# VH-VL binders against Putative glutamine--fructose-6-phosphate aminotransferase [isomerizing], part 43

Target 1, 262 residues: Putative glutamine--fructose-6-phosphate aminotransferase [isomerizing], of Saccharomyces cerevisiae (a2p2r3)
Amino acid sequence: MCGIFGYCNFLIEKTRGEIIDTLIEGLQALEYKEYDSSGISIQGDELESLNIYKQTGKISSLKEEIDLYNLNKNLPFISHCGIAHTRRATHGGLRRANCHPHNSDPSNEFVVVHNGVITNFANLKALLMAKGYVFKSDTDTECIPKLYKHIYDTSIELGYNLDFHVLTNLVLKELEGSYGLLCTSSHFPDEVVAARKGSPLVIGVKGKTDMDVNFVEVEYLDQEEDYLKLNTQTKSSGNVLAAAPVKYNTCLRKSPPFVHNT
Short names: E, the ipSAE of ESMFold2; O, the ipSAE of OpenDDE; V2, 0.75 times the mean of E and O plus 0.25 times the DockQ between their complexes.

## First folded at step 18 (VH-VL; framework fv_becotatug)

Design V4 (from S8 with heavy chain S33W; at its last fold request DockQ between E and O 0.54; V2 from the best seeds 0.61)
Fold by ESMFold2, look of step 19:
Structure V4 (fold): chain C 262 residues (1-262), chain A 122 residues (1-122), chain B 107 residues (1-107)
Amino acid sequence: as target 1 above (262 residues)
Amino acid sequence: QVQLQESGPGLVKPSETLSLTCTVSGFSLSSYWVHWVRQAPGKGLEWLGVIYTSGSTRYNTPFTSRLTISVDTSKNQFSLKLSSVTAADTAVYYCAREWISTGQSDYYFDYWGQGTLVTVSS
Amino acid sequence: EIVLTQSPDFQSVTPKEKVTITCRASQSIGNSLHWYQQKPDQSPKLLIKYASYSFSGIPSRFSGSGSGTDFTLTINSLEAEDAATYYCHQSDSWPLTFGQGTKLEIK
């Protein structure tokens, strides 16, 4: 029904146009025949900024929406994480406000795409509205990025400096029901978090040479473990990598290699 | 210090073309789309159209054949042309902005120009 | 297109009274409804966005409520400077449309 897709390039330059094309191709490769909405989130022109582009209808409607902004598609990014969402045609009228991604606030400090049902969303929404959050949609998903921002802001007030994966664990503990989600944030510009409850996640890695995949951090929330392990070989076009399905809930981010101890 | 200022001739003869400009300052044209709205004397507000950063436009249905909205980014000016005017086009014309700097629009107008009255009369 | 019908068209009110203005949409628009204040010979000013969320700098006596087709603007304790015409505006569907306005006068 709903599909989520993420794309990251790390220390391999891609233009904004290439990133958009990859995200759209990822959506088109999902098994749906008729879209009724689609959307993406990518980094904007300014450091640590995030933009959202979304529209009801077929993927061509999303492309038309993006074109209205006249983006500089040649803008290069040596590292970037983008997220995308699509869903198939369903009964009833669609509102653009209900399309994914959803944001925490007008500045897009946290941006989420999600598949599943958040069974306690009414209680979360009531709490967040009392805190002054503006809800634009009817979806349960909208509470997730707003909850991220609420917990993040609270942690700053209490003098903490949480890692993105720690923040994510706190958010997930407050969610009831089922979910598969990707989250990006202006506070964590080189990172994406992926989490799933009871569904497989597949991570593909492509490189130019053999590499040590220990720089890819994966956070598990359930009892089962499924560490990401990749075998890489140099091929004519660079590395062709195989990915193993990741079981249960997974949080993925890019981090520098550990170099701390002396 | 956000400013939108409409200007143009206050009197236009029937059958001629009404031509207005909206001069803007204090904000980036890449972060906002500009809309035109009008208000006939003693009447309510009527949305006319919008111009996107791409230069594409969208017009309210009754105006699609008569309305042209354009922009000159080097002068921070938006233009409205309404052809074949009648007395029914007598109104105060406003430009108003919509914030789009994070991609998706919010569809409300946070700042409006002062408006300029255009009277269609012989 | 979506028609917004406001009620009343006109109301004469005493300062410090509570004033309620309604806006009804011809079809469901979720909470994609915004309220503007227009004082005589002035341009409109945004008061409430998304049915119930005050725009920056708006006095707390202004509040909004509703979703779907029925919306309300409330002025809890009217002040003299609130004499104006109030418009609702929907942003759910093209074309963007406004209500016909509600004029408030003091005394």
Scores: ipSAE 0.646, ipTM 0.829, lowest interface PAE 1.2, mean pLDDT 81
Fold by OpenDDE, look of step 18:
Structure V4 (fold): chain C 262 residues (1-262), chain A 122 residues (1-122), chain B 107 residues (1-107)
Amino acid sequence: as target 1 above (262 residues)
Amino acid sequence: QVQLQESGPGLVKPSETLSLTCTVSGFSLSSYWVHWVRQAPGKGLEWLGVIYTSGSTRYNTPFTSRLTISVDTSKNQFSLKLSSVTAADTAVYYCAREWISTGQSDYYFDYWGQGTLVTVSS
Amino acid sequence: EIVLTQSPDFQSVTPKEKVTITCRASQSIGNSLHWYQQKPDQSPKLLIKYASYSFSGIPSRFSGSGSGTDFTLTINSLEAEDAATYYCHQSDSWPLTFGQGTKLEIK
């Protein structure tokens, strides 16, 4: 069993330390069983860089791991997307390499956290290995960021400049099984994509003003449309409000669409 | 040019403390961790420990009670102290750097010092 | 600790021959295996990182492959200057460990 958590601040300044704390707190809030590993991905010091921190053990072990790097926690970000994961080892052994997030390559071009099972993992892995990808983990999740990179690179080679949403749809078409996933990329700064099939995924939105209900429109691969209920928190009460249907992209960007209260 | 250079006494008496210094140049200390590795004569490589950018350390289990690694950033120097030495501690001692790539710990060593031989003898 | 076992311990080879060195881990380490070259009276030099990625400045005749427990260092066409001891190194789990080394001599 796994838990995923994403945190994005758009046009609201947050320090690296605040972001890390928020991600970790999110993971802690998801803990209903004993997890044996956790990890986060945040923006690096360079604009188009993503860092990954992960460790086996308790959340405290992750904190300790992060502290080893002596990061500037006071570094401010006007916009930032971070993702986090905690797991109990079921698929793959208890080792650091099996912790999420997983990356596409050593440069972390694509970073993914995932809940679920990719049932065609073996086939995907074989394909990707044949193309030169080297797998570090024993998890089925690791094929996802590598597939992102493969499709991205191929698209570029073919002369296409796909946005993160379209790219994600292409990736999802290749995935079988169940998933709740978050993906960030150095190619798409200040964006995060969220996708689900079977596995639960909840999106919360907090605005400057008290918003009553917000919905996120979800695009399905078969062109079916669904709506996710957004948990909207008000500034004053911190209470989660009922969601109203609002069209949202599966890719959250620095400039999110206008949200209306119903 | 990246350089690591080990220095210290070539001879140490049994039960005394072996003290070595690794002087580094050509790179920023904030972007690297430093490891110590030794090699007994005619033998393989043995990892001793690491010092992180934070100043924290991790030691190989056999050395936890005897090994101390530290850093002096003002001098670009790392130090190794190994107490209660025996003949078994005779080795070439290396310092090596690890690049903190993309915020991940890779724990491979891209550059090594030339090593310094330490002989433990009465 | 993870034990790395190299094969062979020693090999005498002729220039231009293909050389294969194997490293086996006592447990799965994914691709967290690295290769070093150490010439006599020199420090180790990084050749391959993460099983298959060549380090900067390394000749193309050196390549690495493998995942899990079995890894291979390949020299496609041996040069005289390649006479050295080669070590595999795992960074999957603490403590970091090395193979016992493979000594290559040129005939």
Scores: ipSAE 0.794, ipTM 0.905, lowest interface PAE 0.6, mean pLDDT 88
ESMFold2, look of step 18: ipSAE 0.601; ipTM 0.794
ESMFold2 (binder alone), look of step 18: mean pLDDT 90; pTM 0.928
ESMFold2 (binder alone), look of step 19: mean pLDDT 90; pTM 0.930
OpenDDE, look of step 19: ipSAE 0.786; ipTM 0.895
ESMFold2, fold request of step 22: ipSAE 0.558, 0.550, 0.592; ipTM 0.789, 0.765, 0.800
ESMFold2 (binder alone), fold request of step 22: mean pLDDT 90, 90, 90; pTM 0.928, 0.927, 0.926
OpenDDE, fold request of step 22: ipSAE 0.675, 0.662, 0.658; ipTM 0.842, 0.838, 0.843

Design V5 (from S8 with heavy chain I100Y S101D; at its last look DockQ between E and O 0.54; V2 from the best seeds 0.00; counts 0 for: pae E 4.8 > 2)
Fold by ESMFold2, look of step 18:
Structure V5 (fold): chain C 262 residues (1-262), chain A 122 residues (1-122), chain B 107 residues (1-107)
Amino acid sequence: as target 1 above (262 residues)
Amino acid sequence: QVQLQESGPGLVKPSETLSLTCTVSGFSLSSYSVHWVRQAPGKGLEWLGVIYTSGSTRYNTPFTSRLTISVDTSKNQFSLKLSSVTAADTAVYYCAREWYDTGQSDYYFDYWGQGTLVTVSS
Amino acid sequence: EIVLTQSPDFQSVTPKEKVTITCRASQSIGNSLHWYQQKPDQSPKLLIKYASYSFSGIPSRFSGSGSGTDFTLTINSLEAEDAATYYCHQSDSWPLTFGQGTKLEIK
């Protein structure tokens, strides 16, 4: 089974190094002995840019890849959403191209990590290829970010300005099968959407001062309203932990748009 | 503009150490990794190794015991030393700048030096 | 290690012809394949990155395609200056490797 982890800081400054460390710690908590690949996505140096770091092998191989370049780990982000993935061993098909995250295009307009099986991926792939999308992996997951971009671009051409969660719901309507996914986008900085079908999603919230008070904006498709109950005894600021029974789809906005100098 | 220029001795005797310098301009050595690639006369390209911006190195397996790659960022220079050379080390030596695409976690060589021929003979 | 096999090794061509060069990887490398041009007595120059994306300033007659194990470099209307050796290069796995080269000569 694969693991998915997301981390958001909202109006609480974290450096790039702290964000990377938190995502890596999240992956390490999910790592299995048969682990074959890992990856993360974080904001880059340019505003609204997204970067992907992924590698086959153990999480130590991913850490080594990131450390080779001596990134500016002191770069501050007052708000940031990052996503991460770890994959257990499978026979025959492990390549960097099949590692998560997957992107929509070379500019990373949409970036996705996913667990599950998209049962209609062959039809989606054929449709997207006919529209000019180039597939680089053998994974069903690659359809998801490309579908995000296709629907997004179409909406812009038609004059719409969709919220990220609305766009996500449109994408999910086209998917068949099971999934747990996180998506980030250069078009929706400081936002992450989460969606799931058939599995619980756990969301934790840590406030600036107290853990008894939480601030979570969550959208549900299942029309059943659930509320968060947080474990106030959590000690990790880098991990998000909560118990939230959701049934169909949860779109999560952890970081409203940043207003730094504008 | 981005430029790389290799320089070295031209002729090296067997068993000696080959020493090359790659002088760069138009970019910060602290921001880009540099690879060394060689090409024997009339033959294809062979990757030798890389020095990353962190200062860490990685060498192609046949060269791990003989190859040293280093950087001096204050002089905008990369260096290659290959010990115990033989006639098989006769080649044009290139330095190449790596563009690390953090967007895709992948890379390519976007700019190459002009190359310098090193002949190993007695 | 990953072996890249180019075909053909050599081709004599005339201007205005469409030329195709193939590169086959010994195992899947996704799109981590790049094409370089090396004119006689010159250093390699990047043409195509990530299998299909042109590098800045490359003439539109050069295009790349493929993914996984099978890749193609196409020159849609050959010019005399395109006489060179062309190499594919993979960045998927260590050690980094190059194809053996494809030499194009003008007839």
Scores: ipSAE 0.254, ipTM 0.647, lowest interface PAE 4.8, mean pLDDT 79
Fold by OpenDDE, look of step 18:
Structure V5 (fold): chain C 262 residues (1-262), chain A 122 residues (1-122), chain B 107 residues (1-107)
Amino acid sequence: as target 1 above (262 residues)
Amino acid sequence: QVQLQESGPGLVKPSETLSLTCTVSGFSLSSYSVHWVRQAPGKGLEWLGVIYTSGSTRYNTPFTSRLTISVDTSKNQFSLKLSSVTAADTAVYYCAREWYDTGQSDYYFDYWGQGTLVTVSS
Amino acid sequence: EIVLTQSPDFQSVTPKEKVTITCRASQSIGNSLHWYQQKPDQSPKLLIKYASYSFSGIPSRFSGSGSGTDFTLTINSLEAEDAATYYCHQSDSWPLTFGQGTKLEIK
């Protein structure tokens, strides 16, 4: 069993230290059984860079691991998306590489935390390996960020610039099994996507005031969409996929959707 | 230019403490973790321990009771102390810099010192 | 600890030949394997990081492959200067460990 936790601050300044603490505290709050590994992903020092920290053992071991390095914990972020994970090693051995988050490549273009099982992992892995991807872990989760990158790169090669939502939908169409999923990307700064199939996922939104009611729209992938046929699509004017639906509220972004004041 | 240089006595008596210093240049010990690795004559490489940028240390299990690694950032030096030495501790001792890759959540040794031979003999 | 076993221990090769060195880990280490070259009376030098990535300044004749438990260092066309002992190294788990080394001599 695994637990995932994401924390996003939009237009509210938080320090790196505060963000790390929040992520760790979030993981601690999820702890009901004995976990044997944990990890986080946060923004790096450079714009659009993502760092990953992982460690086996207790959550405290993760904190210790992070503290081994001289991170500027006072670095402020007006907007930031971080994701975190804790797991019991049911799939893959107890090793740091099997800890979440998992990445697409050494540049961390896509970073994923996952709760669930990808049942078609073997097939996906084989496909991705044939494409030149190198797997670091023994987990089924590692195929997800690599699949993100594969689809992203392919879309770019075809002349399409997909948003994170559309890209995510394409990835999810290829995944079989169950998942609670969080994904961040250097290609989509200040965004995080959340998806679930058969695994629980809770999203909380907090406004500036206690009087604010904040909503997150949920999208159901029950229909095939035109953008799933990328190879057969013709370019319209620019890099926009013709007839691709833009669903802004399916992702958490720097510009949040409507805040309703009650 | 990144450089590491080991220094210390080439000869140590049995039961005494082996003390080595690694002097670094071209980078700061506040920014990089550094390791000690040794190589017995005609043998392979053996990892001894690491000191992180935080000052925390980790030692290989066989050496936990005898090994101390410390850092002096003001001098750009870090040291190794190995107590109760025997002939088995005769080796070339290397200091090495760790490069931590946040994209891999992993690390490797990108720069090594030239090594210093320490012989344990009465 | 993770045991790395290299093969062969020793190889005498002719210049321009292709050389293959293998490293087997006692357990899966993903791509947390690195290759070092050590010439006589010198310190180890990093050749390949993370199983297949060449380090900066390393000639293109050196390449690495593998994942999990089985890894390979390949020298596509051996040069005289490549006479050395090669070590695989894992950074997957504590304690850090090295292979026993493969000594390459040039005929």
Scores: ipSAE 0.100, ipTM 0.679, lowest interface PAE 4.0, mean pLDDT 86
ESMFold2 (binder alone), look of step 18: mean pLDDT 90; pTM 0.931

Design V6 (from S8 with light chain G30S S52E; at its last look DockQ between E and O 0.69; V2 from the best seeds 0.00; counts 0 for: pae E 2.8 > 2)
Fold by OpenDDE, look of step 18:
Structure V6 (fold): chain C 262 residues (1-262), chain A 122 residues (1-122), chain B 107 residues (1-107)
Amino acid sequence: as target 1 above (262 residues)
Amino acid sequence: QVQLQESGPGLVKPSETLSLTCTVSGFSLSSYSVHWVRQAPGKGLEWLGVIYTSGSTRYNTPFTSRLTISVDTSKNQFSLKLSSVTAADTAVYYCAREWISTGQSDYYFDYWGQGTLVTVSS
Amino acid sequence: EIVLTQSPDFQSVTPKEKVTITCRASQSISNSLHWYQQKPDQSPKLLIKYAEYSFSGIPSRFSGSGSGTDFTLTINSLEAEDAATYYCHQSDSWPLTFGQGTKLEIK
C-alpha cells in the first residue's frame, strides 16, 4: 500500500523549507498504517532542475536524508510543484532504490510518484532498457518516468513540442494496470500532472479567500467522462466544501483555476 | 578535469593519529559527497566513511570511535583522521567521489585518487 | 553487513578467451552491484554500475549481469590490458562493502 501527495503553490511565495514541511506533513496525514519508506521531489536551485530525496524507515529518516545535502531551505518560490510518496513494501524489497519518487535519468527530467501496479512493466522495461535506460529499482513504477522521457525525446526528434498534458496522455496509453500517479518535469516547470486508473486520487484546491471554490478540469483517455471530487478547505469553518463533480485537466499549471464565490 | 589527490605522512607510529588530506579539483565539495576507502597491502577494498555536501558524516562501524572526516570547502579539501592506529591500519588510503544524480546519491564511485600509502610502524 | 564473495580468487587466462567472474551477496541487493577494475599500482576504476550498465568509456567486451544475490562480470575476448584485479561493490545497504577481488593474469 502506497500514498501519494502533491503540493503546488501558484503565485504564493513559499520557501523551500515550507514546501518540504508541507509535503512531509501531507505524507504524515496519509499514514494510517506503518510505512517503511518515503520520498519527495522538489525543484532544485535552477528553474529547470528537480531534486529527489528518499529513504527507508520512518518519516524522520527522510528528514535526516534531506539534511545530508547542502540545501538552502530559505530559497523562496513564487510558484512550485512538489510531489511525495510513502510506501509499504509489497512489491520489491525494502531498500532506498525502491522508494519513490522515481526518475527518468540522472538529470531527473521526469519524476514520478505512483500508487498502483503497472502490469505490462516487464515489456516496458525491456523496451526502455534496449533504448539505454538504466533501471535502479525493482519497482514497476520506474518505467513510467523513463517512458515519459522516451516519448518526449522522440516527439522532439520528430519536430513536435508537446505540452505536458498531451505527453501524459501518450504515456498513459502505453500503461496497463492500475495507477494513481503524479509527475513533475524539468521540461515543464510549475506544472504537475495527475492521473488515475483504478486507484483513488483526490485533488484539493485552496483559494485566497475562505469562500472561494476552485475547479480543475479533468481529461479522460478513453473519452469517457468521469469526475473527480474537489475538496476545498476553508480556514474559517474547517469544513471541506464538497464541490459539484468537476472536470479536471491532467495538468495543474501556474495559471490559477477557475474560482467562484460560494 | 575531475581529480582527487591524497596527501599525508607515509609513516605513523602506533597509538598516534593518522592524518590525511584529499585535495580535489574539477568539482566542488559543496556539490559532491566524497568517501575514504583503504586497501591493506595485497588485500581488498574497505570502505571507511563518507562526508556529505552538508558536512554530515557516516562512518563504517569498526571506525566510529576512531575516525573523523571533515571538509574545508574553501580549500577544496577534505580530511581523514584515524586515531590510535595499529599495524592493522597500514594501507593505501584512497579518496573517491560519489556519483550523484541531480540531488540524489547513488553510492558508487566514479573518480578515485591515486592513493597514498600509510605505514604504521614503531 | 552484506558480504560479497567473488569467484574465482585468481584466474590465468589466454588472450581472446572469454572470462567470467562471479560475485555472490550474503543477501539480496537487487541490482545495486557495481564492478571496478584495478590494475597494478593504480586506483580502482568503475566498469559496470547497477549490475549490467557499462560506465562511460568502458569497452564493449565488458558486460555485467545478475540480480538479487548472484552477479557476473564477463569479459568477452580478453585483451592483454585487462590484466587486473576486479572488485564487486554493493550500495544497497550500509556499510558499503566490496568483494575480496578476483585477480586476472594473462598467459
Scores: ipSAE 0.456, ipTM 0.776, lowest interface PAE 1.3, mean pLDDT 87
Fold by ESMFold2, look of step 18:
Structure V6 (fold): chain C 262 residues (1-262), chain A 122 residues (1-122), chain B 107 residues (1-107)
Amino acid sequence: as target 1 above (262 residues)
Amino acid sequence: QVQLQESGPGLVKPSETLSLTCTVSGFSLSSYSVHWVRQAPGKGLEWLGVIYTSGSTRYNTPFTSRLTISVDTSKNQFSLKLSSVTAADTAVYYCAREWISTGQSDYYFDYWGQGTLVTVSS
Amino acid sequence: EIVLTQSPDFQSVTPKEKVTITCRASQSISNSLHWYQQKPDQSPKLLIKYAEYSFSGIPSRFSGSGSGTDFTLTINSLEAEDAATYYCHQSDSWPLTFGQGTKLEIK
């Protein structure tokens, strides 16, 4: 079983180190005792940039991968959105290239974590390869961020300025099969899109909001400087936020909770 | 214009330390890692190790005890030291770059230096 | 350690002919295989990345194919400047390794 996790801070300063720790703690609380891969995506040093760190093996291997870059963990972010993925140890071809997240291009314009099966992957891959996209993995997931970029670039050439959720709906219409995903983009730096059929999304919001929480089971996030902690009567208290993919297409924006769409 | 240039002494005595530098220009140092690869005369390519501009390194296992790779970002220079050399270390030494600005490493080399021959001989 | 075995070790070829070089990996590396050209007295030059994707500025006569363990570099119409040694290189697993090389000479 794959686990996905997203974390956003808005108008509350968190350091890069705190963000990384929160993402890793989120993965660890998904109750898997043996991982065969894990990965995260966070903002980089450059304006509107995204970085991916991923590795096979235990979570300690992911930490070693991150440490190779010796990032400035004290760098502050007043607003940030990050995503993470892990999967339970299984037998088979375990390769770093197949770990999530997956990207659209070398600049990470779109980054995706996903579970499920994209049944038309072969057709999408053939189309995207014909347009010059380079595939590095054996996973069906890799077509998703590349499709995001293709549709995005086409929209720009035609003079459109799509919102992230509109772009996401266009991408999802091209996917066949089952899926749950989180997507971030350098073009939408303070947004995370969550999409999936069948699983509820759990969103915790700390702070003031005017959003109606219809269609979403709400769990409170405890945004402490070192980690997130869920405090809710609906679920047992824990040291982790788990963001399951939403039942419908939606965007996790920095201000409001999830909005239910048909 | 991307350039990598190796330099160092062409002759080193056995048991001594081989020291080389790679001077780079035409690209952002923060966006790339630098690898060292060598080629013994008439033979193929052998990967030695990688360094990030942060100073973090990874070495090929046979060289872990003898190899030191370092960086001086103020001089745009990467250095290689190989201690306790023998005639088997005679080779052309290359530095090569790898794109890393987005956290991922693909481990193929888009640009190489011209190489410098080091001969280990008494 | 992944061993890459190229075939042939050496080939003397006629201009304008099609040349095929193979690289076999000791275990599956999916498409994490790259091809380099090394002309006499020069450093290696990247030709093909990820088995089949040409690097920028590489002549269209060079192409790559394969996945898993068996890979092929093809030169569809050989030119005189293609006299060189060709190396495959895997990036799937540490340590990074190269094939032993295939030397092409013009008849």
Scores: ipSAE 0.472, ipTM 0.719, lowest interface PAE 2.8, mean pLDDT 79
ESMFold2 (binder alone), look of step 18: mean pLDDT 91; pTM 0.938

